# Ledger of designs, part 23: VHH binders against Transcription antiterminator LacT (lacT)

Target 1, 292 residues: Transcription antiterminator LacT (lacT), of Lacticaseibacillus casei (Lactobacillus casei) (p24401)
Amino acid sequence: MPKIAQIFNNNVALVDLDNRGQAVVRGRGIAFQKRRGDVIPTKQIEKIFYLANETSRQNLYFLLKNIPIDVVTTTYEIIDVAQKQYRLKVLDYIYITLSDHIYEAYKRYQAGTYQETMVPDFHIQYPAEYAVAKQALQIIATNLGVQFPQSEIKNLALHFINASGEDDGEQVFGKSNEASLSQLVQEVLKRHHITRSHSNGNYYDRFMIHLQYLIDRLQRVDTYAVTIVPEVATELKQNYPQSYKIASEIFDEIKDQLYRSMSEDERLYFIIHIQRLINEAPAQNHSQNDSL
Short names: E, the ipSAE of ESMFold2; O, the ipSAE of OpenDDE; V2, 0.75 times the mean of E and O plus 0.25 times the DockQ between their complexes.

## First folded at step 20 (VHH; framework vhh_7mjh_2)

Design j2 (from k2 with S58N T105V; at its last look DockQ between E and O 0.17; V2 from the best seeds 0.00; counts 0 for: pae E 6.1 > 2, grease 26.5 > 24.2, placed apart)
Fold by OpenDDE, look of step 20:
Structure j2 (fold): chain B 292 residues (1-292), chain A 122 residues (1-122)
Amino acid sequence: as target 1 above (292 residues)
Amino acid sequence: EVQLVESGGGLVQPGGSLRLSCAASGFTFSSYAMSWVRQAPGKGLEWIGRIYTSGSTNYNPSLKSLVTISRDNSKNTLYLQMNSLRAEDTATYYCARGRPYWSGVLSYFDYWGQGTTVTVSS
């Protein structure tokens, strides 16, 4: 029988299971006047969310730092429906993004400042996500007592669409800026069909290492920015336009999402690394051959 | 309150050009990357492109040759220049604020405009 490990509120508790696993259980009054170690009758459990491993537990606690447990469990329920009933594949970060979204929307609703979304309709392209989103609204209404307008379906569906994909591994929420940076860069590379291979593996790994050092530099207030000669930048841009483009995309993404104060010189390092990865041929300055 | 208002849509002949505008208010425009997205009748959303705070741009490869995104931070305005328009470019065009999580055609945006309609017809 499940035993209470932690009480979150009167309706939600973390329980230890007989198989040495843990789960979050939800039920009306399930933890009312209960204490740690108490047994929860199975009949009182309305929903159970299994925590498969320590990472799952950590992720849960991460969410709970900023988001109420009722919102978090609602999110878990919605995602569970998406995965089990509609067989949607979603990345783990959806737990964060969707929880945050629901919580913020909830706060706005409570404050009387909720606004309908202007996101265009895309139900034709993503019928499954819309279906999930519709169900999500019902779940939210039931669990949180908030009736969002039908237009909210679009917002919810968008979360599923954006989080679509196969989870390649155990993801820990609250990724360090390091993990986020590496992931960001890898995603950009992937978009440009640059993936780690046997042929480029050394360069790929070196680039990843460079990113780790970059993070270290960015975290240090006294970064002696090595002033790279502007002429070198111009030359690289001219000779390797594709590398420059990719490097610039990486640079801009990092600056926009993670480190706004990042030095422009970092772009040059990216160019060098990207050039090594894609081995772009130098742009033939056709201008010099006409003077012979 | 964050607001995005698109304008410049209308009827244009095939081969024609059109410039759309998006007026932004209620936030520091210069601090955000902006995107254009369109939706053709009966079709799904299509991401057109993005302009970063630096002024750098990236585009949908399928549309790159036809579109140019720019911004004027002094006017809090985003622009979409479209050239050599085709019937296939008939759509409602939206400006959007936010960080693209690159998953396919759609990115996560926190705010959208109401859209402006472009009809390409002879």
Scores: ipSAE 0.032, ipTM 0.431, lowest interface PAE 4.2, mean pLDDT 82
Fold by ESMFold2, look of step 20:
Structure j2 (fold): chain B 292 residues (1-292), chain A 122 residues (1-122)
Amino acid sequence: as target 1 above (292 residues)
Amino acid sequence: EVQLVESGGGLVQPGGSLRLSCAASGFTFSSYAMSWVRQAPGKGLEWIGRIYTSGSTNYNPSLKSLVTISRDNSKNTLYLQMNSLRAEDTATYYCARGRPYWSGVLSYFDYWGQGTTVTVSS
């Protein structure tokens, strides 16, 4: 008998199964007025998403850091259709990209700011992906109560087109993200000819340690923003233009590629560390006669 | 209304160069990373590269030596410079707005232009 391990909302719960495994179950009112330890009648379960191992469970909670459970289970259902009905082989990162896409589109629709996309029609080359996307539209309408316009099929199909392929093995969400963040930061530094050296080793090592603390903060359910007095931010930009440029590249790549929810004030955090790393001299104030 | 309009396509000789433009309107251009994507006749989509809000770029490794992406935020315009063009570079070229969420160079694009066609032929 499925026993509630965690309630996400009235319709969705994590359950323990008799065979020691876990699953996410969804059904109308399935967890209404219930609590941890209660049994869910199996006849009330409309959808079940088995968590085959600890990796599957870790991946679920990684998604839940930024994506509501109803969007996550909707994404799982759509990918199930793609794999089982259409035999598509997709790379595991699609769980992240598709859930984030649906959530962003959902928020825009609810705010009345949804705009139909200008994506070209690629259905001739990608008929299976478009077929999945058409079915996904009705799944989204059923689960989330949002009727996206027909043009949204093009966006949904792109996620399957982009993620086409077979993984070498089981992927752990978040672990790849940590490695990618460190690699991206090191690649930006290398573009600016900054590598660990004799003279900068202490600052370089401290920056990499502080990056680990940033990763730990960003992986929490609640993200804490860096709070810096505005006068300091303005002074740092004016006095250390090279450090600002490098730090902004790091911030932009991390936010754009890895952590879109990262606070804009985090850029100032990077400025401070980059200035210490390169020991940039303050920019000089200029006289009226300055030709700069 | 978000709008992206590519221009500058046409016929070019092998070994030649071409610069494509993408005029952006209906959004704060300087706040978005921008990408170029192409599709050769009868083939799938191929991502070319991206330029971030900072002005830094990231390219498809197979194209890195052949292309340069730049932007002019004062003109709301994205550019693609292509050099040493070959017949296999014949394609429709699209500019696109999008932001990746994590992992590598992966991204999705929510707004695309209609494309401009480049034909490389002697």
Scores: ipSAE 0.147, ipTM 0.609, lowest interface PAE 6.1, mean pLDDT 77
ESMFold2 (binder alone), look of step 20: mean pLDDT 83; pTM 0.831

Design j3 (from k2 with G104D T105V; at its last look DockQ between E and O 0.26; V2 from the best seeds 0.00; counts 0 for: pae O 8.0 > 2)
Fold by OpenDDE, look of step 20:
Structure j3 (fold): chain B 292 residues (1-292), chain A 122 residues (1-122)
Amino acid sequence: as target 1 above (292 residues)
Amino acid sequence: EVQLVESGGGLVQPGGSLRLSCAASGFTFSSYAMSWVRQAPGKGLEWIGRIYTSGSTSYNPSLKSLVTISRDNSKNTLYLQMNSLRAEDTATYYCARGRPYWSDVLSYFDYWGQGTTVTVSS
């Protein structure tokens, strides 16, 4: 029988299961006047969310730092429906993004400042996501007592669409920035038709390693930013305009999405790595031949 | 309140050019990257491109040769210049604030405009 490991509120608790696993259980009054170690009757459990591993537990706690447990469990329920009923494949970050979205929308609704979305309709292209979103509205209404307008379906569906992916990888939310950075960079490279090949594999891998170190540096407050001489930056820009462009795109994307305080010097490293990958020929200064 | 209002849409002949505008209000425009997205009739959303706070741009590879995104922070306005328009470019065009995932046509944006319709027809 499930035993209470932690009480979140009167209706939600973390429980230890007989198989040494843990789960979050939800039920009306399920934890009312209960204590740690108490047994929860199975009949009182309305929903159970299994935590498959320690990472799952950590992720849960991560969410709970900023988001109420009722919103989090609602999110888990919605995602469970998406995965089990509609067989949608979603990346783990959806737990964060969807929870955040629902919570923010909830706050706005309560504050009387909720605004309908102007997101275009895309139900024809994504019928499954829309169906999930529709059910999500019902779940939200039931669990949180908020009746969002039908236009909210688009927002919810968009979360599923954006989180679509096969990566079964144990995404630790706390490491979300690292995975996000690498993914971001790879996507930019892909857009520029830069992919790992037999010919560039060494450079590609070195670039990925560089990104890992970059993450480490960015997480450390004491980043000894290697001051690169401004003249070198100018020269690289002039000699390798394509590399510079790609590097700048990566730089700006990272700065915008992940690390706002990233040093400008990092752009130069990106230029070097990109240059190695694409082997851009130096820009021929046509200006010198007209003086002879 | 955050608002995005697109304008400049209309009827244009094949081969023609059009400049769309997006007026932003209710937030510090210069602090946000902005994107253009379009939706053709009966088709899905298509990401066109993004302009960063630095002024640098990223484009959909399929549209890169046809479009230029710019911004005027002093006017809180986003622009989309389109050249050599084709019938296939007939769509409703939206400006959006937010962070696109590069792999996803449907970027997660926190705010959208109402859209402006462009019709390319002879």
Scores: ipSAE 0.015, ipTM 0.283, lowest interface PAE 8.0, mean pLDDT 81
Fold by ESMFold2, look of step 20:
Structure j3 (fold): chain B 292 residues (1-292), chain A 122 residues (1-122)
Amino acid sequence: as target 1 above (292 residues)
Amino acid sequence: EVQLVESGGGLVQPGGSLRLSCAASGFTFSSYAMSWVRQAPGKGLEWIGRIYTSGSTSYNPSLKSLVTISRDNSKNTLYLQMNSLRAEDTATYYCARGRPYWSDVLSYFDYWGQGTTVTVSS
């Protein structure tokens, strides 16, 4: 029977399963007045999202740093519909991009600043993606209490259009070979003898996706400034000098391409977050660290 | 509100050249990366390229030899120069506003123009 490992709110919990796996479960009031170790009756679970491996858990907690659990589980539910009901093959980065989109749209709706975008209708060529997006609007309304206008279907569909296909699929738009973020970052990583390989491919791809998300977050117009305590920066530089150096070089290589001026605090924030991503690389590409 | 209006489409002969324009209003044009996307009749979307606020460009490798993207921030205008046009370049061409480093991800284009049609034939 599912046992609570962590409570996120009254309706959402992380549970341990009998097979030693974990899942996120959602249902009306399923964690109300409960604590770690309590069981959740299966009949009360409305949605369950299995965490098949450590990578799935890491991706979940990465999202939870900046995105509320109710938005994350809503995104997971929409992607489940796309995969199970419509048989769409989706690239894993959609979990990040769609969660970010829904949360940003949700915030604008709650603030009364939601503005309908003028996106052309592409449904004739992408009927499955539009069908998913239409159902997604209903899921969002049910889970988050927000009734986005019908025009939002076009935005949601673009996430599936862009993420459709294989890692080498023809449905994704190609990257430029010049001045792209990916190219510049790959050049820095290559100078430090870090390239994509079969043995590190999952973590390398996740790093590149999270880097793109971090840069986009830092460049949002409505993002508040974050202040970094200088002692944290000096400790990370001393304890992880190679990772700190790589992160600094990544910022330096792309700084003239950032669309707005950034403060020294924002620069340090970028460097520290990228350094943390580098330190989470698999042991196959880095020496294991011993405790001090 | 934010508006993007493409112009300059029309009929051209194979081997010809054409320059498309995208007039932007309702936002600080110079602060945004801008992209061109096209859709051939009966086909899916094809990203052409983008131009960053710095003026640096990034192109779809399949189209790189055919296109040049530029911007004039004093006129709030984005341009697409196309040369040596072929019948397969017949499409509706859209300009789109994106964020830096996400401009080749369709899901991050928050505003699109209505499109301008280019037909390569005769």
Scores: ipSAE 0.266, ipTM 0.705, lowest interface PAE 4.1, mean pLDDT 77
ESMFold2 (binder alone), look of step 20: mean pLDDT 82; pTM 0.824

Design j4 (at its last look DockQ between E and O 0.01; V2 from the best seeds 0.00; counts 0 for: pae O 13.3 > 2, grease 24.3 > 24.2, placed apart)
Fold by OpenDDE, look of step 20:
Structure j4 (fold): chain B 292 residues (1-292), chain A 123 residues (1-123)
Amino acid sequence: as target 1 above (292 residues)
Amino acid sequence: EVQLVESGGGLVQPGGSLRLSCAASGFTFSSYAMSWVRQAPGKGLEWIGRIYTSGSTSYNPSLKSLVTISRDNSKNTLYLQMNSLRAEDTATYYCARDRPYWDSGTLSYFDYWGQGTTVTVSS
């Protein structure tokens, strides 16, 4: 029987399973007046989210640092539907990107600053992702008490599309710019022989997460691309010329093909991500102590 | 420990001016870009502007004509000059330290915030 490892709130707990695995369990009052080590009756469990591996566990804890547990469990439920009912294959970083998206949308909704997306309709090209997104809205409404407009389907679907685990290489006719961004970047990386591996997986996923955030920003009229330290760009170019080159190629292709108004500041972030991804050593002649 | 402390908020008449200050400590102030952000009652966060380490500035286009950001590195202080204040400028104003890059799982461009200072514009 599941034993409580950690209580998140009265309705959600992390449990140890008999098979030495862990799961997040949700149920009304499931952890009420409970303590670590207590057994949770199976009948009280409404939803169970299995943590299949250490990475899953780490992702969960990562999310919980900044995102409410109810949003996180909602995200897990949505992804579970996507995987089990619609057989979508998704990369693990979707838990992070989708959770962040839902939480931010939720906050905007509560603040009265929620804006509908202007992303063009692409349901014909991605019917499964749309279907999942539609169900996601219902799940969100039920769990979080927020009724997003139907236009939010496009945003949610986009997360699934961008986090797709199967690069079937099939060019989908009529693909939106937003849906194409991740693909474009991955293609550039591939040209430079950068592929996701066990050794670089963390950095790779972080970069993909960054791209998703970029997409989200580009979709918002009032969101300004923020250059945090533009003066560092020159230094990074000098210290990490290969990273700069790859980042610039990505930047240029995105700007030319997808988002013409993209801020130059985004180049800086690309450089940093690429540098970490390829683990480029600083060029010897330019080692000035960067207060980055 | 990084600390940001805003001051200078208060009640001001429409059309009036106000200068906010942010005292920074616990880090090399001159090495970081700094931003001002505000939150009106019942509204979301709104980015006002940024001052870079070079002294260059960037502003929200909607507020550019009304605000000026400056810094005094010798005093570890960030400033926000606001002119021609309107009722809609009523908000809590925060200073924030900018991060040089996106960190995984973080949606904010800022790594540290002050507690904020409240500005009320009312006749």
Scores: ipSAE 0.000, ipTM 0.251, lowest interface PAE 13.3, mean pLDDT 82
Fold by ESMFold2, look of step 20:
Structure j4 (fold): chain B 292 residues (1-292), chain A 123 residues (1-123)
Amino acid sequence: as target 1 above (292 residues)
Amino acid sequence: EVQLVESGGGLVQPGGSLRLSCAASGFTFSSYAMSWVRQAPGKGLEWIGRIYTSGSTSYNPSLKSLVTISRDNSKNTLYLQMNSLRAEDTATYYCARDRPYWDSGTLSYFDYWGQGTTVTVSS
């Protein structure tokens, strides 16, 4: 008996399940002329994406801060095809990269500024990834109404090739033995006595995923200069000195591995966003604790 | 438009050395990380290494002792120096515009690639 908790649009809603948590459901017109509290018959549901725990729910809302629901559910559907039909093992980071890629490509296509990237054809060695990408193009057209050029198959396939997880790591494309961004961040957190534990594991894991997304998103902004009013930075430091300090140290640890060099205004912007993530803890209070 | 053009490939004797170049145009080269990737005949992609905007480098551990990546931002050119080449290094070599990923085990996001240059190691 799925019961509407929130309507995103006529075709997509968040529902409460009978004591099993929540799910995002999609189907043609399933929320049309309905409201919070109404029941959606399960036979009308075309796609369902379970939010198995609070972490999954918070991840959804984190993505929705920057990416429309229809793009997010389209990404979920494509990854579901990759995992269930083609049995591809993919790392969770692909939710971020594929969602962002599709949304940015969608915006450029609608604005008439879409430009094809140049990627070699690797289908012989990666037939499953290319098959998923071919289906993805159709799923995107159906869900978002955009017919990307056939060359987009190569870009979509590369996202799956790039996100492929390897248990042994023998053939991991793009792997490095140097310290990763996540390791650098974990060292800063450890210096502030914040480590993953049994009591904070769900929050810690969600924070790391959200921080990874924020770092990647901020690095993609290369056509705009930002200007931070110094009073904003001063007020955040004054009101949240410990989290501001941690965020500043995170930036200092990772800056040499960022995609591009950042100005002082961009540095402050970056620190403010990291500080905001640190203070978005789901705990009862938000001050001076070892939870994120 | 973004363009990457590799050069310097060809036939080289076992034990020899070779330097590949990648000429970049259509973007601010100094603002991007860059990678080298290779594909041996009939095999999948193998990442060689990356150079960040800071000049720092990271390498595939299997290749670290054999390769050196450098860049000249004034010439918009990326380089790959390879030494002590063996027949197994026969491959098409690509340069790619790169972005570092959160976990070192996560594959890099490469949005632009060159067309590749072929290196054949044989006597």
Scores: ipSAE 0.291, ipTM 0.704, lowest interface PAE 4.0, mean pLDDT 78
ESMFold2 (binder alone), look of step 20: mean pLDDT 83; pTM 0.827

## First folded at step 22 (VHH; framework vhh_7mjh_2)

Design aa1 (from j1 with A33S R99E; at its last look DockQ between E and O 0.02; V2 from the best seeds 0.00; counts 0 for: pae E 15.2 > 2, placed apart)
Fold by OpenDDE, look of step 22:
Structure aa1 (fold): chain B 292 residues (1-292), chain A 122 residues (1-122)
Amino acid sequence: as target 1 above (292 residues)
Amino acid sequence: EVQLVESGGGLVQPGGSLRLSCAASGFTFSSYSMSWVRQAPGKGLEWIGRIYTSGSTSYNPSLKSLVTISRDNSKNTLYLQMNSLRAEDTATYYCARDEPYWSGTLSYFDYWGQGTTVTVSS
């Protein structure tokens, strides 16, 4: 029977399993008035997230440094759905990026500052990721009590797309591969007078997180495996010309200096990040924003 | 029949404020997200902002500091508060019902009001 190793809150605990493994368990009141060493009845466990090894455990703790346990477990649940139900292969860094995204979105939503994404629809190209994202919204609503708009599906789906790939090994979170890439991008941003501020800090940090794992993705993932329809990029260019410009500069420099075989699809993600970072409004007079 | 009727438009001086209203009928108002859209003379439509069923709001970043959207579900009414109006804010303002199954960043609206005209002039 699972024994409590650590209580995170009344509903979530780390448990030791009989097989010497560990798991995070979630259930309503599962850890209420419990102590370390107490047995958790199996019937009270609503969700169980197995930690396969010490690295998994460390990664969990890494996340918990900055992200609430409820958000983290929500992320784990979403990823489990993606992997088990939809058979998506994702790199481990998705736990970080998705958790951060959900948490930041949650905070903005609670603060009344949530902004709907203007990313074009790409469900045709990525139906599985969209499906997962749709379920993710429900999971988020259930677990965190936040009802994001349908447009959030795109944001969530992008995380799965970005993290697509086969895990070829244990990934340890927090390894700052301060790669030449991050520095390069920061320099470009600086040239465009984009610096981290109180107003854009959340987007800035998220972009940096994206960049931190981009190298790993570029190294481990077939850059040609994900194909984004060129029309999406065109649409983004039309709607967000400044973002497109800056993103393209970043893209070009990375491709020229670091990764010559980088997929054109990366530009899309850069556009999205930059748009959020600079808070660029959709171009005026584009009938594309309003479907009558 | 779904109806949206905007009101509150008129002539206002630069720097002035205006509150627009949209009276909704013919549907369960509280079950829909609502948006404000405007169209300046000779220009395209510009999305102003949205209020969700939860009461949370999303705004055009270009207008966020100047506008506030609210709703009163008990009155089936949508509001748009505009402050510090400029000449460039001269437009016909529309309330629109968000299509419930829209996807993406594109705003899909299935119903629109007839609009109320705001003229900002000295």
Scores: ipSAE 0.000, ipTM 0.240, lowest interface PAE 14.2, mean pLDDT 82
Fold by ESMFold2, look of step 22:
Structure aa1 (fold): chain B 292 residues (1-292), chain A 122 residues (1-122)
Amino acid sequence: as target 1 above (292 residues)
Amino acid sequence: EVQLVESGGGLVQPGGSLRLSCAASGFTFSSYSMSWVRQAPGKGLEWIGRIYTSGSTSYNPSLKSLVTISRDNSKNTLYLQMNSLRAEDTATYYCARDEPYWSGTLSYFDYWGQGTTVTVSS
């Protein structure tokens, strides 16, 4: 019998199953006035999302850091339809991008600032993705109480079109890859003789802290405009080719772990901080290769 | 409201050239990378290339010798120059605005134009 491990709200709970696995269950009022340890009758469960392993559980809580459980379970339901009904193979990052998109659209709709986009209709080549997106509008309306315009089908379909593919296995959304990215950047810097020292420790530590914020932003799909002075960008690329090379190497190695390139402003952020680190790094083999 | 409006499409003879324009409004054009994407009849989306805020460009390798992307930030206009056109270049051509955190994939385009049709025939 499903036994409550955590209550998210009156309609959604994490449960322990008899086979020692866990699942997220949703149903109208299934956790109302219940507590951890209580049993949820299986006939009251309307949707169940099995968490096959520790990675699945960690990924759930990663999403929940900034996305409400009702949006997360709505996303899970949509992806489940895509995979089971339409046999679409999708890369795991869609859980992040689609959850963020739905939550942002929901917030705009609730605030009265939602605007229809003029995304073209691509349904002829992508009929399955469009069929999923059409069902997604119904699922969103049922679960979140918002009636997005029919034009939103085109936005939702693009998420599935872009995420088409197969993973080697279930990806860890924010734990191993985040640690690996921070370590990867440290390894790239070390290959260029940039390590933490007493003379650069302040800049080095600040850079690593900002790297963690950057990684967190990339994983949440936080869309906003950033203004960078073009003269600084031109100066850095033309006059500091070593810093540009190091930043580019970091970006090249990150791409395979996050499935996307960083923005231009993020690239320039790295270049600026690497330039400051290079000025304070030990001058050995590095200074021999420094044409700045 | 973000708006992208393509123009300059039409019928072109094989071997000919054509310049497409994309008029942008409702956002700070100079602060965004921009891309061109096309879709031939009955085919999937094909990314053509991107122009960054710096004016640097990146192209689909299969199209690199046939196209040139440019921008005029003072006129909020993106351009696509196509040369030596072939029948296989018949498509609807879209301009799209790059979303900063999704560069490098088609899903990073948060706003699209309506498209302009190019037909290469006769």
Scores: ipSAE 0.000, ipTM 0.287, lowest interface PAE 15.2, mean pLDDT 72
ESMFold2 (binder alone), look of step 22: mean pLDDT 82; pTM 0.818

